# VH-VL binders against q86l99r1233to1411, part 35

Target 1, 179 residues: q86l99r1233to1411
Amino acid sequence: SNKESLPFRRDVIEKVINHLRENSLDTEGIFRLSGNMESVRGIVKSFAHGEPNLSFEVHNISNALKHYLRSLDPPLIPYEFFLMLLDARKNEDAETIRNIFWKIPSDNRVVLTLLVDLMVKISENSNVNKMNSKNLSIVFGPTILKPRTPTLDRMALMTETQLQCGIIQTFIEDFHYIF
Below, E stands for the ipSAE of ESMFold2; O stands for the ipSAE of ESMFold2 at other seeds; V2 stands for 0.75 times the mean of E and O plus 0.25 times the DockQ between their complexes.

## First folded at step 16 (VH-VL; framework fv_adalimumab_6cr1)

Design z6 (at its last look DockQ between E and O 0.90; V2 from the best seeds 0.71)
Fold by ESMFold2 at other seeds, look of step 16:
Structure z6 (fold): chain C 179 residues (1-179), chain A 122 residues (1-122), chain B 107 residues (1-107)
Amino acid sequence: as target 1 above (179 residues)
Amino acid sequence: EVQLVESGGGLVQPGRSLRLSCAASGFDFEDYAMHWVRQAPGKGLEWVSAISWNEGYIDYADSVEGRFTISRDNAKNSLYLQMNSLRAEDTAVYYCAKDMGEDKYGSGFDYWGQGTLVTVSS
Amino acid sequence: DIQMTQSPSSLSASVGDRVTITCRASQSISSYLAWYQQKPGKAPKLLIYYASSLQSGVPSRFSGSGSGTDFTLTISSLQPEDVATYYCQQYNDYPWTFGQGTKVEIK
């Protein structure tokens, strides 16, 4: 059975990101290691209802954030920006990526800034937590940036995924320039 | 309750094709990576193929590369393995396995199907 | 490819005994190692992931340890229901690979 799409709740995402900023920077494998499936599902429901329950082990919270963001429709980066961002990444054009970012609706930009800042802080502590910018980009690329209509061509899908990851990696590595 | 149910196994001659299916229920299938793992009679386990939650990463064991194709249909909660140019050494029980993780990194197989037997013999 | 070598290939022990199975990787796999239990005619069952994390519902007599290349599964007090073949599996790098298995029996 297909999951229901979930509405964007800026206030919930801010609370979750702040909690992770306080509790995850030293956590090995954060966003990469799995949580308990039943706990994660319940936490995602609490996010969707607007009353985030953060009284869980940190891997359950980080996984719930990933799953919540994946379930948003429209996604955190709205569909209309997908092709523009991929094209800018394909051309290695960070200036255009920055210009596109600033066209994204303000609520989404605030959440993206907080999320990418969290990823920057995690990657700066990668000697401890083992999560560098590439690791985080693989986790978050397809999670927050997706096409309205997925391609049916296998090779195009693989290329799109590489570009999705590359955009997030660019956000992390060029944070000061883009944001 | 998480369930993975494989189907499509059988007895086939070398050089022929089979398509395996795995029906998933009891979890959000579209959130997880999925794998095929096989076990030849009386032998150990062998990883065959992986597909990430979004289909953006796919990989195969060298022994099946170019002959087998993994795919998934998240709308139908189903995983597939198209097996072409079958050989005697492909004879095994084929398991559908759920990854605890979602992307290429993975985290181990927390749920397995019952397996479906593929026998490749003249 | 990363080869996983289990020792021993088989063992017999009495109920209540401490049982130790080792698994060695041909190169470092950090802690990306899982242990599975398989009974005849059944699918494998996950016991341990990330080298030492106990899967939900698995009895506490099972434990895992190690990092890098050398890993151990321990059954602190063997029970009759623990008769099975045990496999280690690395998931550090593709292709993922399993050890050859260790058959555990009761005397």
Scores: ipSAE 0.638, ipTM 0.873, lowest interface PAE 2.0, mean pLDDT 92
Fold by ESMFold2, look of step 16:
Structure z6 (fold): chain C 179 residues (1-179), chain A 122 residues (1-122), chain B 107 residues (1-107)
Amino acid sequence: as target 1 above (179 residues)
Amino acid sequence: EVQLVESGGGLVQPGRSLRLSCAASGFDFEDYAMHWVRQAPGKGLEWVSAISWNEGYIDYADSVEGRFTISRDNAKNSLYLQMNSLRAEDTAVYYCAKDMGEDKYGSGFDYWGQGTLVTVSS
Amino acid sequence: DIQMTQSPSSLSASVGDRVTITCRASQSISSYLAWYQQKPGKAPKLLIYYASSLQSGVPSRFSGSGSGTDFTLTISSLQPEDVATYYCQQYNDYPWTFGQGTKVEIK
């Protein structure tokens, strides 16, 4: 309510992900460590305007990407896929998760593929950057996979969060099967 | 420009309840984890509770678990602490603290309110 | 739970002195440690996060070091406005815990 939703801009996200792929794989705590709040806000504005400003320290850029993706409405994984993905994860059904992924609209699939590929590359270098698939899933699960109507039940919300993280972890660990 | 303003403290008898509120402004409240930290008079700091940006992770200090409930309303930029079954040892200044981080990992508290005093005595 | 032990509990030093405060964790916390300054009647203020990163607006005479279990806050040249109680805090694992504090005075 106090923060306006931002438009999905495929070209912007691609540029940001490519920048991070070239500049973040050796960065300790990437996506976990905080950026400067004022810088991050300014960078997010540049993403929303279609003019990504990437002349900042890498933690500011990674945090801006998180905040931008969080502000998308609809989210990167559209609302209609939320319940079916959670159910497939609850049943540990990677084949169904793959089938659902391929139903996602083409522009969203391209961006999601680039984003998860980045996470795969980061996790493959986790000895250096300290960010494995579990760590990355905690960061990105609720960021890109959200219900249209949040539950008011605390226990259900915690369970949903664990499933959201599990889906992202499956994307990373089974990348070549799913994508 | 970042402001955190606590309210709802006061003098209560043991066994009673209070609800603390924290009004946030000057930052995108919905993006950050929030915490309650308390300080008994003349004593050090004690972490009380955390809530992640999306409420997907909530945790409590052992001393308050089962009695206190943290919550947030992102539409109102507000953090809450419901304190039930209050004890004399809950007497403290209660601070609302902004995490630099967003999820369960956290990054430390870059902004604090000025606190609200809760006194529990017969 | 991870216990944080600060040393010393208090100290007195002259303006211009180098002041060192240590913080020891009961188990490894990597670099997930913050230092706070609290002046009488005020809320704490963040000085250092991630063991050694200086928070915006904090004077450069403050620095942090350490990793694992042993951490140090250093004030390179103590100033009158640095009279305060200093706390370390781990954020490696819940519950987050603070050291007991170190009171710094001018002699």
Scores: ipSAE 0.664, ipTM 0.881, lowest interface PAE 1.8, mean pLDDT 93
ESMFold2 (binder alone), look of step 16: mean pLDDT 93; pTM 0.946

## First folded at step 17 (VH-VL; framework fv_adalimumab_6cr1)

Design j1 (at its last look DockQ between E and O 0.91; V2 from the best seeds 0.75)
Fold by ESMFold2, look of step 17:
Structure j1 (fold): chain C 179 residues (1-179), chain A 122 residues (1-122), chain B 107 residues (1-107)
Amino acid sequence: as target 1 above (179 residues)
Amino acid sequence: EVQLVESGGGLVQPGRSLRLSCAASGYDFEDYAMHWVRQAPGKGLEWVSAISWNEGYIDYADSVEGRFTISRDNAKNSLYLQMNSLRAEDTAVYYCAKDMGEDKYGSGFDYWGQGTLVTVSS
Amino acid sequence: DIQMTQSPSSLSASVGDRVTITCRASQSISSYLNWYQQKPGKAPKLLIYAASSLQSGVPSRFSGSGSGTDFTLTISSLQPEDVATYYCQQYNDYPWTFGQGTKVEIK
């Protein structure tokens, strides 16, 4: 990556998620439709500096959240949980997924709970916003659950991506059991 | 300033191969999906292939599936199209296009390269 | 595959005229439609995304409307620099597809 990684700022992410919960549930294509590239870059910088600027059209803010989360190092779900979560998903083992979730550091768990709860609320209104649990899992899977070193094997990469999405879909669909 | 610069076009015989490159600058290349779009002389636009920001989603038009391979090198800000078993109907200007989005869903092509001409003729 | 049909295929209008180009999808694409402008010998340029959102740097005389299957690009007051071919494009599902194009000229 040529891009500088960004620090984890729990309080910033909470403010952004709460803003989206209040302003995005009826928005068609939320997290799917893009924003203006320069606006999104500026908003991401405001998140990284601890001073979130939310005075933008909602798609710029949702896109900034995606880009910010993708730029975290370590990621929202720390690297050491990647392989065990993928293996648990491969075995269709929601109980193990739940057990692994509760081992994640507490600040990350709080943010992840708020983020997945937002996705649950969005998916419950998918007849209006057109974003169901599968759609959201495609957006967030590789964004928040990623390997320290990506594989160079094309087929393995496709399989990893499917499993990453599957974990997020499991989080959304089994929210009350896991969280 | 965002720039996309294609290279590698030329005249090639049917059945042969050609590799296109696209050099990107002026934005965070690794954050966005990328596409190849082509335009036969005097014709409209045809989508050819897509690759997501992390390479986790790749797709092709049916007309090129199995013959063309899209790839990217995020460390070099570069997009590639390997074109094997070329046919006369592959003759077109090939554009490198930046997606506004990152994953398979995308949002549209906010920046395009100048295009590189591929002519397939005996 | 989702087919996109534009009308008209070509038009000729005077400077200052209101110009309307329509695009019809073979099935619902919600608001997942873009409009591009292409001048001869040049790459396409994005005008409108998400059916109605104006791209940065595009003059406000351009606007887009519609949802579902029927979409419209409007140029409120045609200018000499608007001579081009215009394409709609859906991104609801792969393969992404373009309309056949509408050539706009000044009479």
Scores: ipSAE 0.738, ipTM 0.901, lowest interface PAE 1.6, mean pLDDT 93
Fold by ESMFold2 at other seeds, look of step 17:
Structure j1 (fold): chain C 179 residues (1-179), chain A 122 residues (1-122), chain B 107 residues (1-107)
Amino acid sequence: as target 1 above (179 residues)
Amino acid sequence: EVQLVESGGGLVQPGRSLRLSCAASGYDFEDYAMHWVRQAPGKGLEWVSAISWNEGYIDYADSVEGRFTISRDNAKNSLYLQMNSLRAEDTAVYYCAKDMGEDKYGSGFDYWGQGTLVTVSS
Amino acid sequence: DIQMTQSPSSLSASVGDRVTITCRASQSISSYLNWYQQKPGKAPKLLIYAASSLQSGVPSRFSGSGSGTDFTLTISSLQPEDVATYYCQQYNDYPWTFGQGTKVEIK
């Protein structure tokens, strides 16, 4: 990567998710529609410094959250869980996915629970906001579930992306079982 | 300042190949989807190809599928278009365009290069 | 493919006039529509995204409206620097498609 990674700040992510829960459930295309690049960049910097600035139009906030989560190192789902989760998804094994989730460190689990709960609430209002579980999984899959070393094989990369999306879709659709 | 600089255009005969490059600066290139858009002389805009931030999604217009290949090198902040089996109908200015979004959905093109002319003539 | 039909193909108006350009999609595209301005010999410039959101640095005399299949770009008071060709573009589905363009001139 040509830029430095960002540190995990649980308190920042919680504040941002709470803001979005209060302001985004009726917003068409939330997490799909983009914001202004300079605004988003500035908001991400405020997250990284631990003092989130949320005085922006909601699409700028949702995009800043995506960029922040994507820039975390280690990622929200730590690297050691990547292959286990992808394998469990290949086998359509929600029980194993649940067991793996509960082995994730506590701070990461709290944030994951809040993030996926937000996605559940958005998807339940998809008649208004047009963002169902599949839409949200495409947005968040590769963002929060990443390999330590990306493959150089193009077909393997495309397959991994599909599985990453499938894990997030499983989290949303089976939320009450897994979380 | 965001800059996109295309290169590699020129005059070629039908059936030949050409490789376009786009050098990006002034933003985190690896965070965004990238596209090629073309404009034939005196005509409107035509979307050509897209590549997602992590290369996990790639797509092409029907008119170029099987002949053109989009790629990116995030370490070099560069986008590429390999154009094989060129036809007269491919004659156009080719623009490198930054997507506002990251994934297959995208959101539109907030920054464009100045374009590079490709002329395919026998 | 989603076809985008712009009207009119060209127009000529006086400085200060209100100008309206319409764009119709062949199927619903929700709010997934952008407007671009292109001056001769230059790359296009984004004006409006998500049907109605004004891009940073674009004058407030530009506005967008509509959803579903019918969309409008409005210039509330035409200025000499607004002479250009304007394109709508949908991003609901691939392939992304543009309208044929509307050329705006000052009479």
Scores: ipSAE 0.662, ipTM 0.882, lowest interface PAE 1.8, mean pLDDT 93
ESMFold2 (binder alone), look of step 17: mean pLDDT 93; pTM 0.947

Design j2 (at its last look DockQ between E and O 0.93; V2 from the best seeds 0.75)
Fold by ESMFold2 at other seeds, look of step 17:
Structure j2 (fold): chain C 179 residues (1-179), chain A 122 residues (1-122), chain B 107 residues (1-107)
Amino acid sequence: as target 1 above (179 residues)
Amino acid sequence: EVQLVESGGGLVQPGRSLRLSCAASGYDFEDYAMHWVRQAPGKGLEWVSAISWNEGWIDYADSVEGRFTISRDNAKNSLYLQMNSLRAEDTAVYYCAKDMGEDKYGSGFDYWGQGTLVTVSS
Amino acid sequence: DIQMTQSPSSLSASVGDRVTITCRASQSISSYLNWYQQKPGKAPKLLIYAASSLQSGVPSRFSGSGSGTDFTLTISSLQPEDVATYYCQQYNDYPWTFGQGTKVEIK
């Protein structure tokens, strides 16, 4: 990627997720609909500096969260867990996914728990907001679960993407078992 | 500031191939989905193909599937459309379009190139 | 495929008139609808996204409304620079589809 990676700031992410939990559960297309590109850039800068500016329309804030999480290096789910999780998903093995989750460093686990809890709350209100677990998994799969080195093979890349989405869908649907 | 510049259009015989390019600048190209949209002379707009930010999802209109291939090179900020087995019905202005979103869902085209004309005629 | 039907196909109005253009989807598309303006010889320009959200730099005389199957673009006071063809477009399902367009002219 030609753009800079951003630092992991647990307190910032918690503030943003809490704001979205209070303001987005009734919002149609939350995390699917986009915001204004220049507004989103400015909000992401405020996250990176540790001074989140949340005085914007909610779609700008949800999109800024997605862009911020995508820019983390290492990602929210550290690189060493990527292959294990994909293999566990291939085998439809929620118990192994749970065991792997609890090996993730504690700061990352706290943030991931808050993020997936938000997704659970959104999906429970999908008749209003139109965002079910499948929709949210497509949004967040490749954003938070990434290989250290992306494959150059297109078919392998598409298969990995399906598995990345499947893991996030498992997190949402089996939240109380895994988390 | 955002700029999309298509190239590679021209006159080509049926059954031949042509490759369109789109050079992007003024935004973080690797963060967004990209599309091709075409407009036949005097006609409306037709979506042709899409590619997600990380190439993990690609789709095509039925009329071009199997003949056209979308691709991107995020290091070069470039989008491509390889068009094989061209037909007269493919004659159109081809636009590259930036999606406001990143994945298969998208939210619409906030920036468009100027278009490049492809004419398929003997 | 989701068919998008615009009405009218063309219209002529005076400067200052309120103009409405409607778009009907063949099935529910929630609020996943955009409006574009295209002037002769130019690329389309986004006006409205998500049925009712105004794109940056678009004059406030443009507004969008509707959800489900019936949508409206309104120009509250038509200006000479609004002469163009207007397209609705759904993004609920692939293939994304456009209405046939509405040509707006000044009397």
Scores: ipSAE 0.703, ipTM 0.889, lowest interface PAE 1.6, mean pLDDT 93
Fold by ESMFold2, look of step 17:
Structure j2 (fold): chain C 179 residues (1-179), chain A 122 residues (1-122), chain B 107 residues (1-107)
Amino acid sequence: as target 1 above (179 residues)
Amino acid sequence: EVQLVESGGGLVQPGRSLRLSCAASGYDFEDYAMHWVRQAPGKGLEWVSAISWNEGWIDYADSVEGRFTISRDNAKNSLYLQMNSLRAEDTAVYYCAKDMGEDKYGSGFDYWGQGTLVTVSS
Amino acid sequence: DIQMTQSPSSLSASVGDRVTITCRASQSISSYLNWYQQKPGKAPKLLIYAASSLQSGVPSRFSGSGSGTDFTLTISSLQPEDVATYYCQQYNDYPWTFGQGTKVEIK
């Protein structure tokens, strides 16, 4: 990669998610519309330093969260859960997905719960914000669920992406069963 | 400063192939979706192809699907367009364009290259 | 495919005039609409994104409005450097599509 990975900061992510919960549910295209590149870059740096700067338009904050989560190594859903989650999704096995979720380390699980709950709230207001569960799954699938060793086959990459999105969609649509 | 520099354009006969390259600098190329957009001489803009930040999603305009292949090399900050079975109607200036977004859902082209001319004629 | 229709195809106005260009989508695209300026021999330049958000470094005389199917680009006071062709572009669904362009000239 051409950039350094960023540290996992649970308290920062919680603050950012809570800010978005208060400020984004009525925002059209939230997590889909982009912000200003330089603003987003600066906000991501503030997250990495543990001092989140949230004095920006909501689209800059939501984009900074996406970029921050994507830069985590290990990712929000640790690497060891990748193959088993994708296999469970391929088999349409929500019970197994639930069982795997509860094995994820507690700090990651708390952040995942808050993030997916935010996505549920956004999707429940999709008449206003235009972001349903499918839209959000496309945004967050590859962002938070990644293989340790990426495939080099482009057809396999596309199939893998569909399954990653499917896991997030399952999290949103079956939230109360899984979480 | 963000820069996108296309290369590989030229004059070719119908049925032949050409490969376009785009060298990116001044931003984290691996974080953003990339596109090819073309403009026939004296005509408007036509979207050609897109590739997501992680290569997990790719799409093409119907007019080029099956003939053109978009690809990227994030380690080299480079975008490519392999153009096979070229036709006269593919004659255009081809622009490399940076998306403000990352995935299938983009937000617009905030930076463009200078364009490279592809002329397909006998 | 979502068709984007711009009006007018061309216009001529005096320096200082208020200029409006309209763009109509064949179906609702919410606010997923951009405006670009293209000067002869140059690449397009982003002016407005998300229907109404002004891109960094673009003069404040440019503004965008609209949602759904009907969108407007306004130049509040036309300047000589605004001579260009202007394109709208939807990004609601693929394929992304552009309007046919509006050529703006000084009379």
Scores: ipSAE 0.675, ipTM 0.879, lowest interface PAE 1.8, mean pLDDT 92
ESMFold2 (binder alone), look of step 17: mean pLDDT 93; pTM 0.948

Design j3 (at its last fold request DockQ between E and O 0.94; V2 from the best seeds 0.82)
Fold by ESMFold2, fold request of step 21:
Structure j3 (fold): chain C 179 residues (1-179), chain A 122 residues (1-122), chain B 107 residues (1-107)
Amino acid sequence: as target 1 above (179 residues)
Amino acid sequence: EVQLVESGGGLVQPGRSLRLSCAASGYDFEDYAMHWVRQAPGKGLEWVSAISWNEGYIDYADSVEGRFTISRDNAKNSLYLQMNSLRAEDTAVYYCAKDMGEDKYGSGFDYWGQGTLVTVSS
Amino acid sequence: DIQMTQSPSSLSASVGDRVTITCRASQSISSYLNWYQQKPGKAPKLLIYAASSLQSGVPSRFSGSGSGTDFTLTISSLQPEDVATYYCQQYDDYPWTFGQGTKVEIK
């Protein structure tokens, strides 16, 4: 990668998600619309240092969260769960998806629960914010669930992306069953 | 300083092929979707193709589908457009454009290259 | 495909004049619209994103408004360096489409 991986900071992610829960549910295009690139870079740096700076317009904060999560190595859903989740999604096996979720390390599970709960609340207000479960799944699928070694096959990459999105959409739509 | 530098344009006969390259610098190329946009001489802008940050979404304008292939190499900060079976109507300046977003939704183009001219004529 | 109808196709105004350019989408695109400026022989430059957000480094005399189908770019006081062609562009759905452009000249 041409950029340094960032440290996983549970406390930072919780603060950012709580901020967004209070400030983004009525925001049109939240997580879809972009922020100012320079502002987003500065905010991501503040996340990495453990002192999140949240005094920015909400789109800069939501974009910074996406960039921060994408820069984690290992990702929020650790690499070893990738193939199992994709296979469970292919088989439309929600019970197996739930069982896999509960094997994820506890700090990651707490953050994932908060993040998906935020997505649930956003999607429940999609008439206002225009972000339904499908929209949010496209944003977050490859961001938080990714392979250790990406395939070189372009058709397989597109199929994997669709499955990654489908898993996140399942998390949102079946939140109370899975989480 | 964000820079996008296109290369590989030129004069070519119909039916032939050409490969465009775009070298990116000054930002985290691997974090953003990338696009090709073209402008025929004296005409407006036409979106040509998109590729998401992880290559998991690729799309093309109907006019080029099946003939053009977009690709990227994140390790080299480079975007490509392979143009096969070129036609006179493909004559345009081709711009490399950075998406403000990363996925299929995107947010439009905050940075553009200077463009490379492709002329397709007999 | 979402058609973007831009009006007028050209205009001529004096330095200091208020200039308004409109863009209409063939269906609702929410706020998923950008405005670009293109000077002769140059690449386009982003002015306004998300219908109304001013890009970094763009003078505050530029502003955007609208949502749904009707959008407006306003130059509050036209300057000589604003001579250009202006394009709106939707990114609600693929293919992404541009308006045909508005050429702005000074009288």
Scores: ipSAE 0.796, ipTM 0.917, lowest interface PAE 1.3, mean pLDDT 93
Fold by ESMFold2 at other seeds, look of step 18:
Structure j3 (fold): chain C 179 residues (1-179), chain A 122 residues (1-122), chain B 107 residues (1-107)
Amino acid sequence: as target 1 above (179 residues)
Amino acid sequence: EVQLVESGGGLVQPGRSLRLSCAASGYDFEDYAMHWVRQAPGKGLEWVSAISWNEGYIDYADSVEGRFTISRDNAKNSLYLQMNSLRAEDTAVYYCAKDMGEDKYGSGFDYWGQGTLVTVSS
Amino acid sequence: DIQMTQSPSSLSASVGDRVTITCRASQSISSYLNWYQQKPGKAPKLLIYAASSLQSGVPSRFSGSGSGTDFTLTISSLQPEDVATYYCQQYDDYPWTFGQGTKVEIK
């Protein structure tokens, strides 16, 4: 079955990220551990309606953010930037990645900055929360960086996934240069 | 109501192939990782294979790597296991299992099918 | 591969007894440990995830604890419907592995 796409709501995403910034930095396995499926569904619906309900255990909220971001159309990083970013990552070209980031629409850039800043802060506390930059890149790579038309070739899909993760890892590790 | 229904089990001779299917309903199948887990008669549980939500990560137990292929069709809410070069040691009930998570990390199997029996015997 | 050593292999207890099942990992797995219940002829059922989080619909007499290498499942007051085999399972690294199981019976 096909899932209904959700609209980009900058104010909702900002509220959710700010909540996680205040409540998740010491949480073991944040963004890796799952929540209750029915709770997560309900929270995602509240995001889609523009009135985020954050009165839940923190793993339900982090999972709801992941599911919400995955359901966006257009995605957080608009489709036209997908191939450019993957090519820049393949060539190990951080300067080009930075240049592409600054071409992204301003609302998307603000949210992406807040999201990656959250990931930086989580990774800096990884001795406590067990989530380093590589862990977070695996969680967020395919979630926020998507092709318009998914590849059906299995080998190409594996390569794309590695590059998607690599771009997010670059965002985290080179945050101060790129952002 | 989450439901996972396996099919395709049966009696087969060693060296032959079977294809298992799992039909999923009651949740957003395309958002979650899926697994196959097997249990030989009277024995414990053994993880067999995993596939992430976007198919970007696939892995197998050493005992089946090279012989089994996991796949999914998100449009049909279906998970598959192609089982080639079957051996007597592959005799088991095969469970389709939903992961609570989506990527290679996962979080555990919150829903299971009732299983399909594969018997490999001459 | 991460080996999961589960103890005991079987136990018998009276209704109302406190039952403790242990699971030891061959290396640290943080809190990435689940507990499942399996009744004869049935699929496994998730009881506890992330070492200590109770799955929806599971009675509160079940609890999990531990982190690192040593984990426990506790049934605070054994009931007749708790007769089953219990498995721990790590999901820190592939291949995911289960303990060998603990069969719980009532005297």
Scores: ipSAE 0.763, ipTM 0.907, lowest interface PAE 1.4, mean pLDDT 93
ESMFold2, look of step 17: ipSAE 0.726; ipTM 0.896
ESMFold2 (binder alone), look of step 17: mean pLDDT 93; pTM 0.948
ESMFold2 at other seeds, look of step 17: ipSAE 0.754; ipTM 0.904
ESMFold2, look of step 18: ipSAE 0.710; ipTM 0.892
ESMFold2 (binder alone), look of step 18: mean pLDDT 93; pTM 0.946
ESMFold2, fold request of step 21: ipSAE 0.757, 0.763; ipTM 0.907, 0.908
ESMFold2 (binder alone), fold request of step 21: mean pLDDT 93, 93, 93; pTM 0.944, 0.948, 0.946
ESMFold2 at other seeds, fold request of step 21: ipSAE 0.732, 0.757, 0.734; ipTM 0.899, 0.905, 0.900

